VH-VL binders against Argininosuccinate lyase 2 (argH2). Designs and how they scored, part 3

Target 1, 199 residues: Argininosuccinate lyase 2 (argH2), of Mesorhizobium japonicum (q981v0r135to333)
Amino acid sequence: ATELQRHSIPIPETWLATSIRDVENILAHGTLPVVVKPVSGSGSSGVRLCDSAAAAIAGFNSAKSVLQDQVDLPSPDILIQQYVEGKEYSAEIIAYDGKLHCLGILAKHKGPPPCFVEVGHDFPAPLLEPSLQELASFASGAVSALGLEFGPAHVEFVITESGPVIIEVNPRLAGGMIPVMLSHALGTSILDMVIRLYA

## First folded at step 4 (VH-VL; framework fv_benmelstobart)

Design a27 (from B4a with light chain L94Y)
Fold by ESMFold2-Fast, scan of step 4:
Structure a27 (fold): chain C 199 residues (1-199), chain A 118 residues (1-118), chain B 107 residues (1-107)
Amino acid sequence: as target 1 above (199 residues)
Amino acid sequence: QITLKESGPTLVKPTQTLTLTCTVSGFSLSSYGVHWIRQPPGKALEWLGVIWSGGSTDYNAAFMSRLTITKDNSKNQVVLTMNNMDPVDTATYYCARKGWLRGYFDYWGQGTLVTVSS
Amino acid sequence: DIQMTQSPSSLSASVGDRVTITCKASQDISNYVAWYQQKPGKAPKLLIYDASNLETGVPDRFSGSGYGTDFTFTISSLQPEDIATYFCQQYDNYPYTFGQGTKLEIK
């Protein structure tokens, strides 16, 4: 996320942990609360908001067990991230021939803490056209800062009282029903569109 | 403190290109968009366009064919360029910022009066 | 484009009077309306947003109301420093549009 910082794009403090010792060291120098989640697990399984050291250790063990269920994965890393409070959105972006296209902005719906289970998405986010363009531009700026020239990108971010903060930029299509929702709205297959980028 | 300040020529001849610069302080252009709004003497405000944090732009369709907004994040500057100036374009030009997901403007520059005359 | 029509175009009132200005949108804009005060030679100052919310630091004699297409701005007890032109603005859709302004004078 150093590249985002070089372009003055806001990100929360983020750390990688491979052991309970790493978690303890991070907490000794970090500010609670934190979010503990798998670096590359499927879905949001193992994600937890932790407001104590004991909760963070439990969250680490939970996230690690989710990753260890996946055969052929390298040694799993767990992400520990400063909790950022605000309205959460995601953007689905396609990079093609040096140009970025925002396919949609979604509002994220999460269950209560500490697990913040994703319970749904509103598509399009229930915002006015100018606000959707504002969000699309911010997300595209983050993708551009990372130098992604071809392929899909999924951007997660939060709008705080002090402005926007990037939570994650993933060079992949979003999971679940998001590609289906976008395909219906656009009248074309998003998966087919992504495949066509590489043809 | 959040501030915006317009600068550029105050006199432009018909058919010439206007270039105005907005210098910002107290926030990052990587995180906030900047809007341009003008006001002809004694008339209503007219929204011209915006450059968003990621560099994309939106323009009022009435001006889109001759209007360009660019920026340089490292210099904290946003530049408005408008071609083919006409006496009817005489106005005070403002740059402004709004809060995220809001449509109203709470931070304005002082404005710069641009007169288009031979 | 969404047209914003203000009434009246000019108004004279005495100190202490209740002053009312109206703004009509050419289509439904929910509550996405702001009101600004502009004194001669100065940039507009935000007074009201989301039709009825008072901006921080603005005196409570200023208020707004309305939803849909009809909006009202009120000064409950006019003060000398309130001499200005007042503008409404919609932000429901692009392009953002402003009313023609109401010039307020003290008689």
Scores: ipSAE 0.445, ipTM 0.787, lowest interface PAE 2.5, mean pLDDT 84

Design a28 (from B4a with light chain D92W N93S)
Fold by ESMFold2-Fast, scan of step 4:
Structure a28 (fold): chain C 199 residues (1-199), chain A 118 residues (1-118), chain B 107 residues (1-107)
Amino acid sequence: as target 1 above (199 residues)
Amino acid sequence: QITLKESGPTLVKPTQTLTLTCTVSGFSLSSYGVHWIRQPPGKALEWLGVIWSGGSTDYNAAFMSRLTITKDNSKNQVVLTMNNMDPVDTATYYCARKGWLRGYFDYWGQGTLVTVSS
Amino acid sequence: DIQMTQSPSSLSASVGDRVTITCKASQDISNYVAWYQQKPGKAPKLLIYDASNLETGVPDRFSGSGYGTDFTFTISSLQPEDIATYFCQQYWSLPYTFGQGTKLEIK
């Protein structure tokens, strides 16, 4: 069970793949469509929506190719995740002095079918104030459930017919030494934190 | 499948504190907020406040100084506490849920009548 | 706070009559209005949302209309089981606010 599951916060079925054989095995026991994405990436870089085994394998190879160029990474791990249909949002949160502050809620825009590639974001999301507060509270709750007590966090989630689903929590960090310092202070890697969310 | 049920004392004396519990089933408090709404006999509905899924709260300013809403996700319970009860606080108290990105309530508890009398 | 002014406070009508209730918001709330039916001793029941959308399972004799500040709730062909108090609610902003209610009785 993940930390989010311990707090009954819904997450999509997610699998870790390191080879084409892993992808094939996951698809044999999963349901299409799936989203293929690099575990260390953010945004739309290397992210693909796949409605066939061939597309999923192509997506894996594409994502792995992007990660292979990053020689500082320990392993080119790729996430394969059930596709969740709904309105997509992200939240920018900062933890400071024991308090969580939501800096903003963004609405995610997808391109036309069949690829649904990310086109952009609206900031602030074009929602009423009570809806923004509802989304901000949910995202902050997910950050709190993961035990993040300092620094920035980027939360991606979908509002479905049956409620919200967390897609990703990514502790976004400033450039330079900040990521190294944060990983040292937490006694864990940032990549490891993301994997634990979905493992 | 989705249900909410209010429980607590039906009689409170002036100046006492009211504590009501809303027990939910069919959904997780980690995913949905719960609102408290009251209705004095023969009068309009009055929104008191909400505890959102992440634990933050919003209160009607008219009650904020004496109203607290808390919850325990593991018990499926939301608790409303209101200090310094007065006879004008006599009302049926409801807990309610709304859909995500909605402002209207489609799931209500049955309500509990609280009478404040000397 | 947004004030919802509901009219009339009470009305009497005969079975088969067309009944209308109005609600006025103190500011523009677009179409963010719901209408509830409440029978004695019961919790409110959602009938209409987003000013004009009928909730699932609600008879089609109930309807709503309006935009901005002026909203109308209508019962075509009143039935005996429609005896109740009806309330409008705005959900443009917190605090959520309700009209004072309209008590509907059959003559």
Scores: ipSAE 0.578, ipTM 0.853, lowest interface PAE 1.8, mean pLDDT 83

Design a31 (from B4a with light chain N93K Y96F)
Fold by ESMFold2-Fast, scan of step 4:
Structure a31 (fold): chain C 199 residues (1-199), chain A 118 residues (1-118), chain B 107 residues (1-107)
Amino acid sequence: as target 1 above (199 residues)
Amino acid sequence: QITLKESGPTLVKPTQTLTLTCTVSGFSLSSYGVHWIRQPPGKALEWLGVIWSGGSTDYNAAFMSRLTITKDNSKNQVVLTMNNMDPVDTATYYCARKGWLRGYFDYWGQGTLVTVSS
Amino acid sequence: DIQMTQSPSSLSASVGDRVTITCKASQDISNYVAWYQQKPGKAPKLLIYDASNLETGVPDRFSGSGYGTDFTFTISSLQPEDIATYFCQQYDKLPFTFGQGTKLEIK
């Protein structure tokens, strides 16, 4: 988050929570609505938009269950972020040989409140060519600012009336159907490419 | 207040390289791209290219072989370099910004007239 | 490249007249058209975007319409300060392209 800020890349207010007490304390000093998500999670895995304290606690428990599937995690850190309103997108990026390659831009779809569950993606995002290039450049800039030299990166961001905001940068493959959608569109296996990159 | 301002030489000799600087205020180059557009006297506007917020560029194919756009986010400056100038390149050069997900330009610099002659 | 052709290249009209300028794209560009006003020695000023949306602060005598390949720009009651050259622009794809302009004069 600090590196993105050093490069003047916009991010929302973000807090770490390890317990329900942390969630309660964060909400006492922050404002609703908030997004609750696991550190290093992607897609709809434990990610929720919450409009109440009860929903935020439920979201914390849901996000924690996603982290419990990661046997090597040192602590079950959950991110709580202030909600940023706008059109939500994600970018799938591969870093290889000092270059960044944007494989695709996806538009995200969310369900209704109080905790919006991610209900799908469109690939490619149904935008004009200049807009796709603009989004790809912004996402690649965020990955570059974090110093990723090799491997996959999943970037989530929102376009607001005042410009773009990075929600999350994960140095791992996207969850759900995103790798399948990209593999179909590119005529090759995304997972196979990642394996070959690191082999 | 959002502003863009072009600066650089107003007279260039044939075969020389043109270098123009666009200095921006009121927004971050890490968040918005900057476009270069030119207009020969009494003629239509011509889009030259853009440097996007992340640093990648797109150029009009008609100019790509001699055009480079770079930037320094910390200085709030975008630089256009065009090689091998010709009298037909005489034009007012503008830098401009568009809103996100839009294709129309809502902020323009004042423009700088560059005359190419011997 | 998408070609944008304006008609007419120039026109003269009287104060209070209805003025119409057209713009034709060489291929379908949906509603991705903007119209600009340019006064001598000045940068272009955005008037209309997405074919028919009026930019904030622009007088309501200016309007736009059209979809696909044929677009129209109208001034419902010409004022002296409207003397300018008007340009259409497509933004469906790169490179962005502009019409050749329509020079408007008061007779």
Scores: ipSAE 0.516, ipTM 0.813, lowest interface PAE 2.1, mean pLDDT 83

Design a32 (from B4a with light chain Y96R)
Fold by ESMFold2-Fast, scan of step 4:
Structure a32 (fold): chain C 199 residues (1-199), chain A 118 residues (1-118), chain B 107 residues (1-107)
Amino acid sequence: as target 1 above (199 residues)
Amino acid sequence: QITLKESGPTLVKPTQTLTLTCTVSGFSLSSYGVHWIRQPPGKALEWLGVIWSGGSTDYNAAFMSRLTITKDNSKNQVVLTMNNMDPVDTATYYCARKGWLRGYFDYWGQGTLVTVSS
Amino acid sequence: DIQMTQSPSSLSASVGDRVTITCKASQDISNYVAWYQQKPGKAPKLLIYDASNLETGVPDRFSGSGYGTDFTFTISSLQPEDIATYFCQQYDNLPRTFGQGTKLEIK
């Protein structure tokens, strides 16, 4: 089998933090820089790139305040994730009739550190056809791991020296109620599936 | 499918150096830390050390003077080297992966029994 | 080092019994406790993490609870395949430390 399994998908090393003590413990053996982000599914507000312990603690406090403003979230947590350097790509996937179709792969260009501002896109990605097929299979594997049978999904990933690594999977479902209903039907939160994929 | 497998000599003589290799499959060493744990026959588990995804290492103070952990991400291998082996080091040696969100161990290798005897 | 003290060291129970094992940490470790099952000649398998979360694929008769220094692992209705040694482990700090184990046998 060439399709990636849920547990075998390469992801940045990720830790769950619920307190400042967690942040300190994670940083004691984690490699800086780290990305501190709230678990929000489709949103990225409160995301911070941190180059120091002080910055990571400040980022944790910021992310936690963002989550505390969202009254409908079930016990959300703060993720601390190893920063991954490399060429960033995104894939647009659509699921229907029990199949996954990759509609395209888009290359992102980042500015020099520390800004990391997106400076442009190139579509299709400037890779040879076999590499594009492998990237499409990788992204589709990530979507498959979430159990998505219908609808569009957006996958963010980085190509590192050791291969592709998933940054984020965003199942773009219509309406606010669909993710809630699907979570209940699957007996698991879609948010939990995204967290599992990250970790 | 996630797997870890230990390999290396099963018999070593006192004062010799032990080298064990942990070969991983189904995940990237750039994404997960790998720990080494040992278990003497009939006794409790004992943590030896770790190499984190970024390459930094931490060792149990009891072993740090004779223990080294390295890795090669491209070969999917983590290597434990322990010098000056003694009969009390006889144990089953395991490599294990850092858990999904926290520092527990979610997948373990099968273990390899290393006997230290003259 | 954080010391994990496990009790009892061994126990025998009948199929269908409720089995409880406890683990005490020498200092506050929040909920950073995992429980493992180890069958003879095999590697440990993760059952519980974060004191009370059930690992994927693990039967729901296994459960955990506790916070701070006192933790409990429970099998609600013992099955023959549950014969094993069970270990608790803290991951609040390095070095990682384990309980001494509880050997469970069916009478």
Scores: ipSAE 0.007, ipTM 0.538, lowest interface PAE 9.9, mean pLDDT 77

Design a34 (from B4a with light chain N31R)
Fold by ESMFold2-Fast, scan of step 4:
Structure a34 (fold): chain C 199 residues (1-199), chain A 118 residues (1-118), chain B 107 residues (1-107)
Amino acid sequence: as target 1 above (199 residues)
Amino acid sequence: QITLKESGPTLVKPTQTLTLTCTVSGFSLSSYGVHWIRQPPGKALEWLGVIWSGGSTDYNAAFMSRLTITKDNSKNQVVLTMNNMDPVDTATYYCARKGWLRGYFDYWGQGTLVTVSS
Amino acid sequence: DIQMTQSPSSLSASVGDRVTITCKASQDISRYVAWYQQKPGKAPKLLIYDASNLETGVPDRFSGSGYGTDFTFTISSLQPEDIATYFCQQYDNLPYTFGQGTKLEIK
């Protein structure tokens, strides 16, 4: 997102591909390795780490096959993104009345390359309390940079040797078990909290 | 490449407010927090507080009632404000940075001695 | 708050001596302690982190050990340039806290 760059918040280079020709053009002027993933995927389904042109093309075809059975889907967009090496985390944030509230920080576990299937989450991330505050602040800063004033946000980011990098900010609740894990940890329904904020 | 530099008054009268500025280079305040640490002459280091990359703060409870840390990312500056200064607040004040997910400080400013005296 | 108690408060040693400084945490801090060297008029310089890891560029005569509540910092063969005050720091929890310092003098 352009807004993140305007606030000097690091993001990886990202490109859209709709054909093998697009993949080839991106790689001609890009840097390997790259991550290939479908735009419509909420989890890691169809995600692949590719360290060669052949792997990137295979990854593109695999990502497209994830969307194969989508009736009336317009031409599927496949993301090609510079690979960012580091420990991956996510944050669940709610924006309300001009304030940001971080509900939790999770450590992401993904399977080995090239598929990166999500194999689990640890909540809270197994870090010292000051580190959790550091991560929560960074994720909240990204949400603030996007101007979100109301609603839930799911932030994915990686901590690299050179600092943090935002992978994705979704103005919606996380998929899978994350809202269930947070609801259990907080002793309240995350969905109920969101409804109460906007009702 | 990475540097931090403190600036501000070297002499403050009792009951007045201290304002110190930390100017950073070689890294972004939107990616790293900045901590304030002080050292009275001949004494131990005291951690005062931090402003994290996203703008939230944490303070040492001993100073929390009179301490505020703010920043301006576009100016590369972090500001420490401490109210109601007392002679026992005489100290060298440092701003410092740590690595991500670490608790030890990898870069320090040179420090600025603030004397509180009438 | 986690209190870090450092001993001795000062010591004098000869060039070539083995110097040992200890630091005790008031509660279990695992391996989350760092050691700093501070020369007069200068900011502290990181020497050791995670109890026993030597910072890049630091001479290998400096070492650290310990876990839990008891930590030790050692200079295996004291050099003249090592005259300084040494501090331990815990980073298990906020507020970060430091030992009171050990002033090292060469006799």
Scores: ipSAE 0.558, ipTM 0.837, lowest interface PAE 2.0, mean pLDDT 84

Design a35 (from B4a with light chain S30R)
Fold by ESMFold2-Fast, scan of step 4:
Structure a35 (fold): chain C 199 residues (1-199), chain A 118 residues (1-118), chain B 107 residues (1-107)
Amino acid sequence: as target 1 above (199 residues)
Amino acid sequence: QITLKESGPTLVKPTQTLTLTCTVSGFSLSSYGVHWIRQPPGKALEWLGVIWSGGSTDYNAAFMSRLTITKDNSKNQVVLTMNNMDPVDTATYYCARKGWLRGYFDYWGQGTLVTVSS
Amino acid sequence: DIQMTQSPSSLSASVGDRVTITCKASQDIRNYVAWYQQKPGKAPKLLIYDASNLETGVPDRFSGSGYGTDFTFTISSLQPEDIATYFCQQYDNLPYTFGQGTKLEIK
């Protein structure tokens, strides 16, 4: 996140919480609504949009429960993030041989507030080709700023009235149906492409 | 306040390289692309190209072989370089910005007239 | 490339007249067209976007219409300050392309 800031790439204000006291302290100095989510994993498990202190605390407990189910790398940290108003998109990018290739831009749809976030995607995003180029360039810039030289990356971002904001950069393929949708659109397996890059 | 301002030489000799700088304020080049558009005296506007926020570029095929757009985000500057200038390249050169996901330009620099003559 | 053909190339009208300028795209661009006003020595000023939406701060005597390949720009009652060159622009795809312009003069 810090590296994105060093390159002047906008990110929402983000806090780490390990206890309910941390959540309360963050809310005393932050602006509602906030998004509460676990540090690890893919998908929407434990992710909540919260418009009250009670909802944020409930979201923290839910996210903590999700993390405790993991057996590999347990983390006490739960992310509490400024909610960014706007159209949300994701980009699937592969880094190879010093180049970044954007495989697709998806439009994200959300479930109703205040504390439930449904994850669904429209692929391709229903935008003109120049707009897709604009989005792909912004997402690739974030991947480049993080120094990701090899492998897949999933970028989530929002277009606001004041410009774009990076929500998350994950150095892995997206979960769920996204690789399936991209594979059909490209006429090839995304997983197969990744294997060929590593081979 | 969003502003864009072109600067560079106003007179170029045939076969020389033109270098123009667009200095922006009120927004970040890491968040917005900048377009170059030119207008020969009394004629239509011609879109030359863009450098997007992430650094990738798109050029009008008519100019691609001699046109390069670069930028330095830390200086708030976008640079247009066009090789092998010819008298027909005499034009007012503008840098411009658009809103995200839009294709129309609502922010323009004042333009700089570049005359190509012997 | 998408070609934008604008007509007429020049137009003379009297104050208070209704003025109409047309723009034809070489292929379907839906409603992705903008209209600009340009006064001598100045950068173009956006008037209309998405074929028919009036830009904020622009007088309501200006309007646009059309969809697909045929577009019109209208000044309902010409004022002296409207004397300028007007351009259409498509933004359905790159490269962005502009009409040749219509020079508007007072009789």
Scores: ipSAE 0.567, ipTM 0.836, lowest interface PAE 1.8, mean pLDDT 84

Design a36 (from B4a with light chain N31Y)
Fold by ESMFold2-Fast, scan of step 4:
Structure a36 (fold): chain C 199 residues (1-199), chain A 118 residues (1-118), chain B 107 residues (1-107)
Amino acid sequence: as target 1 above (199 residues)
Amino acid sequence: QITLKESGPTLVKPTQTLTLTCTVSGFSLSSYGVHWIRQPPGKALEWLGVIWSGGSTDYNAAFMSRLTITKDNSKNQVVLTMNNMDPVDTATYYCARKGWLRGYFDYWGQGTLVTVSS
Amino acid sequence: DIQMTQSPSSLSASVGDRVTITCKASQDISYYVAWYQQKPGKAPKLLIYDASNLETGVPDRFSGSGYGTDFTFTISSLQPEDIATYFCQQYDNLPYTFGQGTKLEIK
């Protein structure tokens, strides 16, 4: 069981695949559509929403190919995950001075299915202050549950009719424009803060 | 469908610890935060604290030194513990569900009157 | 802490009257205000949220307005079943705080 599941943090059904046989077995007992993505991947690289077995296999091969280019990384598994419908958000968190600090909540825009890529980010998310605090608390709880008490963490989650569901927690600075957007919003360099934290 | 129900002792002696349980139905504690609010007889409502869906807590500073809120998602229960009870703590205690993404309370338990006296 | 000051503390009116209750925040809270109705011996019931949004199932004679520090709750045509205590709540910041309540009675 994952640490998130052990701490009762909502996550979608998730499987690890190392071969096409694994993908086929997962699809035999899983529900389409699924999201196929590399473990340790950043941004939208190798991430696909797939609504058929053929698309899932193609997504697995694509994700595997992306990771194969990283000869300095251990051989990671490919993640196959239940698709969860709802508004997608991300939270940028930093562990600093013995506490977890949520630096911002961003709403994400997605392209059309069946296999899509992110088309943009909004900051700040269009939410009320108490809701931002709750989302920050939820994301921080996920980071804490994974034992990530030092450094940056990027949390992806979806707001469903039944509440939030964690899609991914990465102990790294977010890719793309997110650090730039947050640095501008906060009036300070996020990269400088991370470097100072590790110095 | 959606319900919250407070349970626990209705009479507490001064200096004792109060433990109240809120049992929820019709929603998941992993998706919604649950708050504790009290109301002394004939007085205003007073927010005590919250346990958020992810398990983190926030407390009213006036009570923080003697207040603990915990939960067990699998049992659908939230527990409030308050130490060193005093007669001025006599009140009806409510648990309430926060509206999703908003800090108002859309569903309330019926409340339980806790009397603190010797 | 954000203080919520409610007025009047008590009010008596006749069936059919327009009733207005106000709530003042000690600092700018945007529109993060809810209004509740509480009958004796019962839990509070949500009527209005986000200053002006009517909760599902609540009669449309109830309404709310306001922004910043000044908020108003109105019953356009008072009915006998509206006898209750009404109070506002801010949720702009922790700790959440409530007004002291307005006791409404029908003449």
Scores: ipSAE 0.000, ipTM 0.435, lowest interface PAE 17.1, mean pLDDT 75

Design a37 (from B4a with light chain S30Y)
Fold by ESMFold2-Fast, scan of step 4:
Structure a37 (fold): chain C 199 residues (1-199), chain A 118 residues (1-118), chain B 107 residues (1-107)
Amino acid sequence: as target 1 above (199 residues)
Amino acid sequence: QITLKESGPTLVKPTQTLTLTCTVSGFSLSSYGVHWIRQPPGKALEWLGVIWSGGSTDYNAAFMSRLTITKDNSKNQVVLTMNNMDPVDTATYYCARKGWLRGYFDYWGQGTLVTVSS
Amino acid sequence: DIQMTQSPSSLSASVGDRVTITCKASQDIYNYVAWYQQKPGKAPKLLIYDASNLETGVPDRFSGSGYGTDFTFTISSLQPEDIATYFCQQYDNLPYTFGQGTKLEIK
């Protein structure tokens, strides 16, 4: 996001595509591999890592198909994003009363290319405590830069040789079993906590 | 290209507050934390604390009651404030950076000697 | 806090000698140990990390070994420019802690 850039927080180059011609034009100026994903949707549905022009076009068509099955989504465009190499993590954050609370850091496991579907998480990420603090602080900084003062946020980011890069910031609770895993680890219901914030 | 440089008073009187500034170059404070480490003359290094990229801090319990680390990302500056200085706090103070997911320090400032004496 | 105890506190050796310094952690820290060289008036310089990995640009006469609680730092053939104080550091947990240092002098 532009706000992340204004705060000097690294993000990968990202483009919007509405047609195959857009994909071709983006690839003319970008470097493979790229990640193709729907702007709005959920999790890994329609997300593809593409290491060729043909794969990127196929990925665009696949993501477009997923979006057309969900025609009421507010942002049906397809994102083409430069692939960022490194260890991928996610952070679950809750903003409440002007404060940010990191509930946990997870290490993300993905399947083989070219379609890196999410295959699992380790919670907490298998890192030393100081590394977990470092990751939590970085993710919270991204949420803060976006001005979120209330509600849940899910942050995805990659640690590269040159430092961290934000892949995604979603102002919503993570999908799948992540809330269940965190609730068990924290001894409290994450879903109940989020519901109570809005009730 | 990556540099850190400490600045501030070199002489502090007992009971005064010490304020040191670390100015960084070649990296963003939005992406890396900065640590403060001190060394009394002829003695071991002591880790004081860190301010992480997002602004949260961790302090050595031995100092946390009188130690504050803050920063201004836009100025590329990290500030260490330590209250109620005593002659035993005489030391060279360093700011330092580590690589991501590492625990060892790859970049150090030159250090600034702070003498606490009347 | 994890305590790091170095031995010896100081030593004198001749050029070409093999020098060893040891560091003992008060609890299991796996391989999360770094070794630094510090010359008078200078900041510490990283030599070894993860107990045995040599930092880029550091001469191969420097080496490290150990796991768990007992760690060794070695200079296989001492050179005049190696006159310095050497420190170990654990990074298994906060607060990060350092050994008290070993002052190395050349005869």
Scores: ipSAE 0.575, ipTM 0.842, lowest interface PAE 1.8, mean pLDDT 84

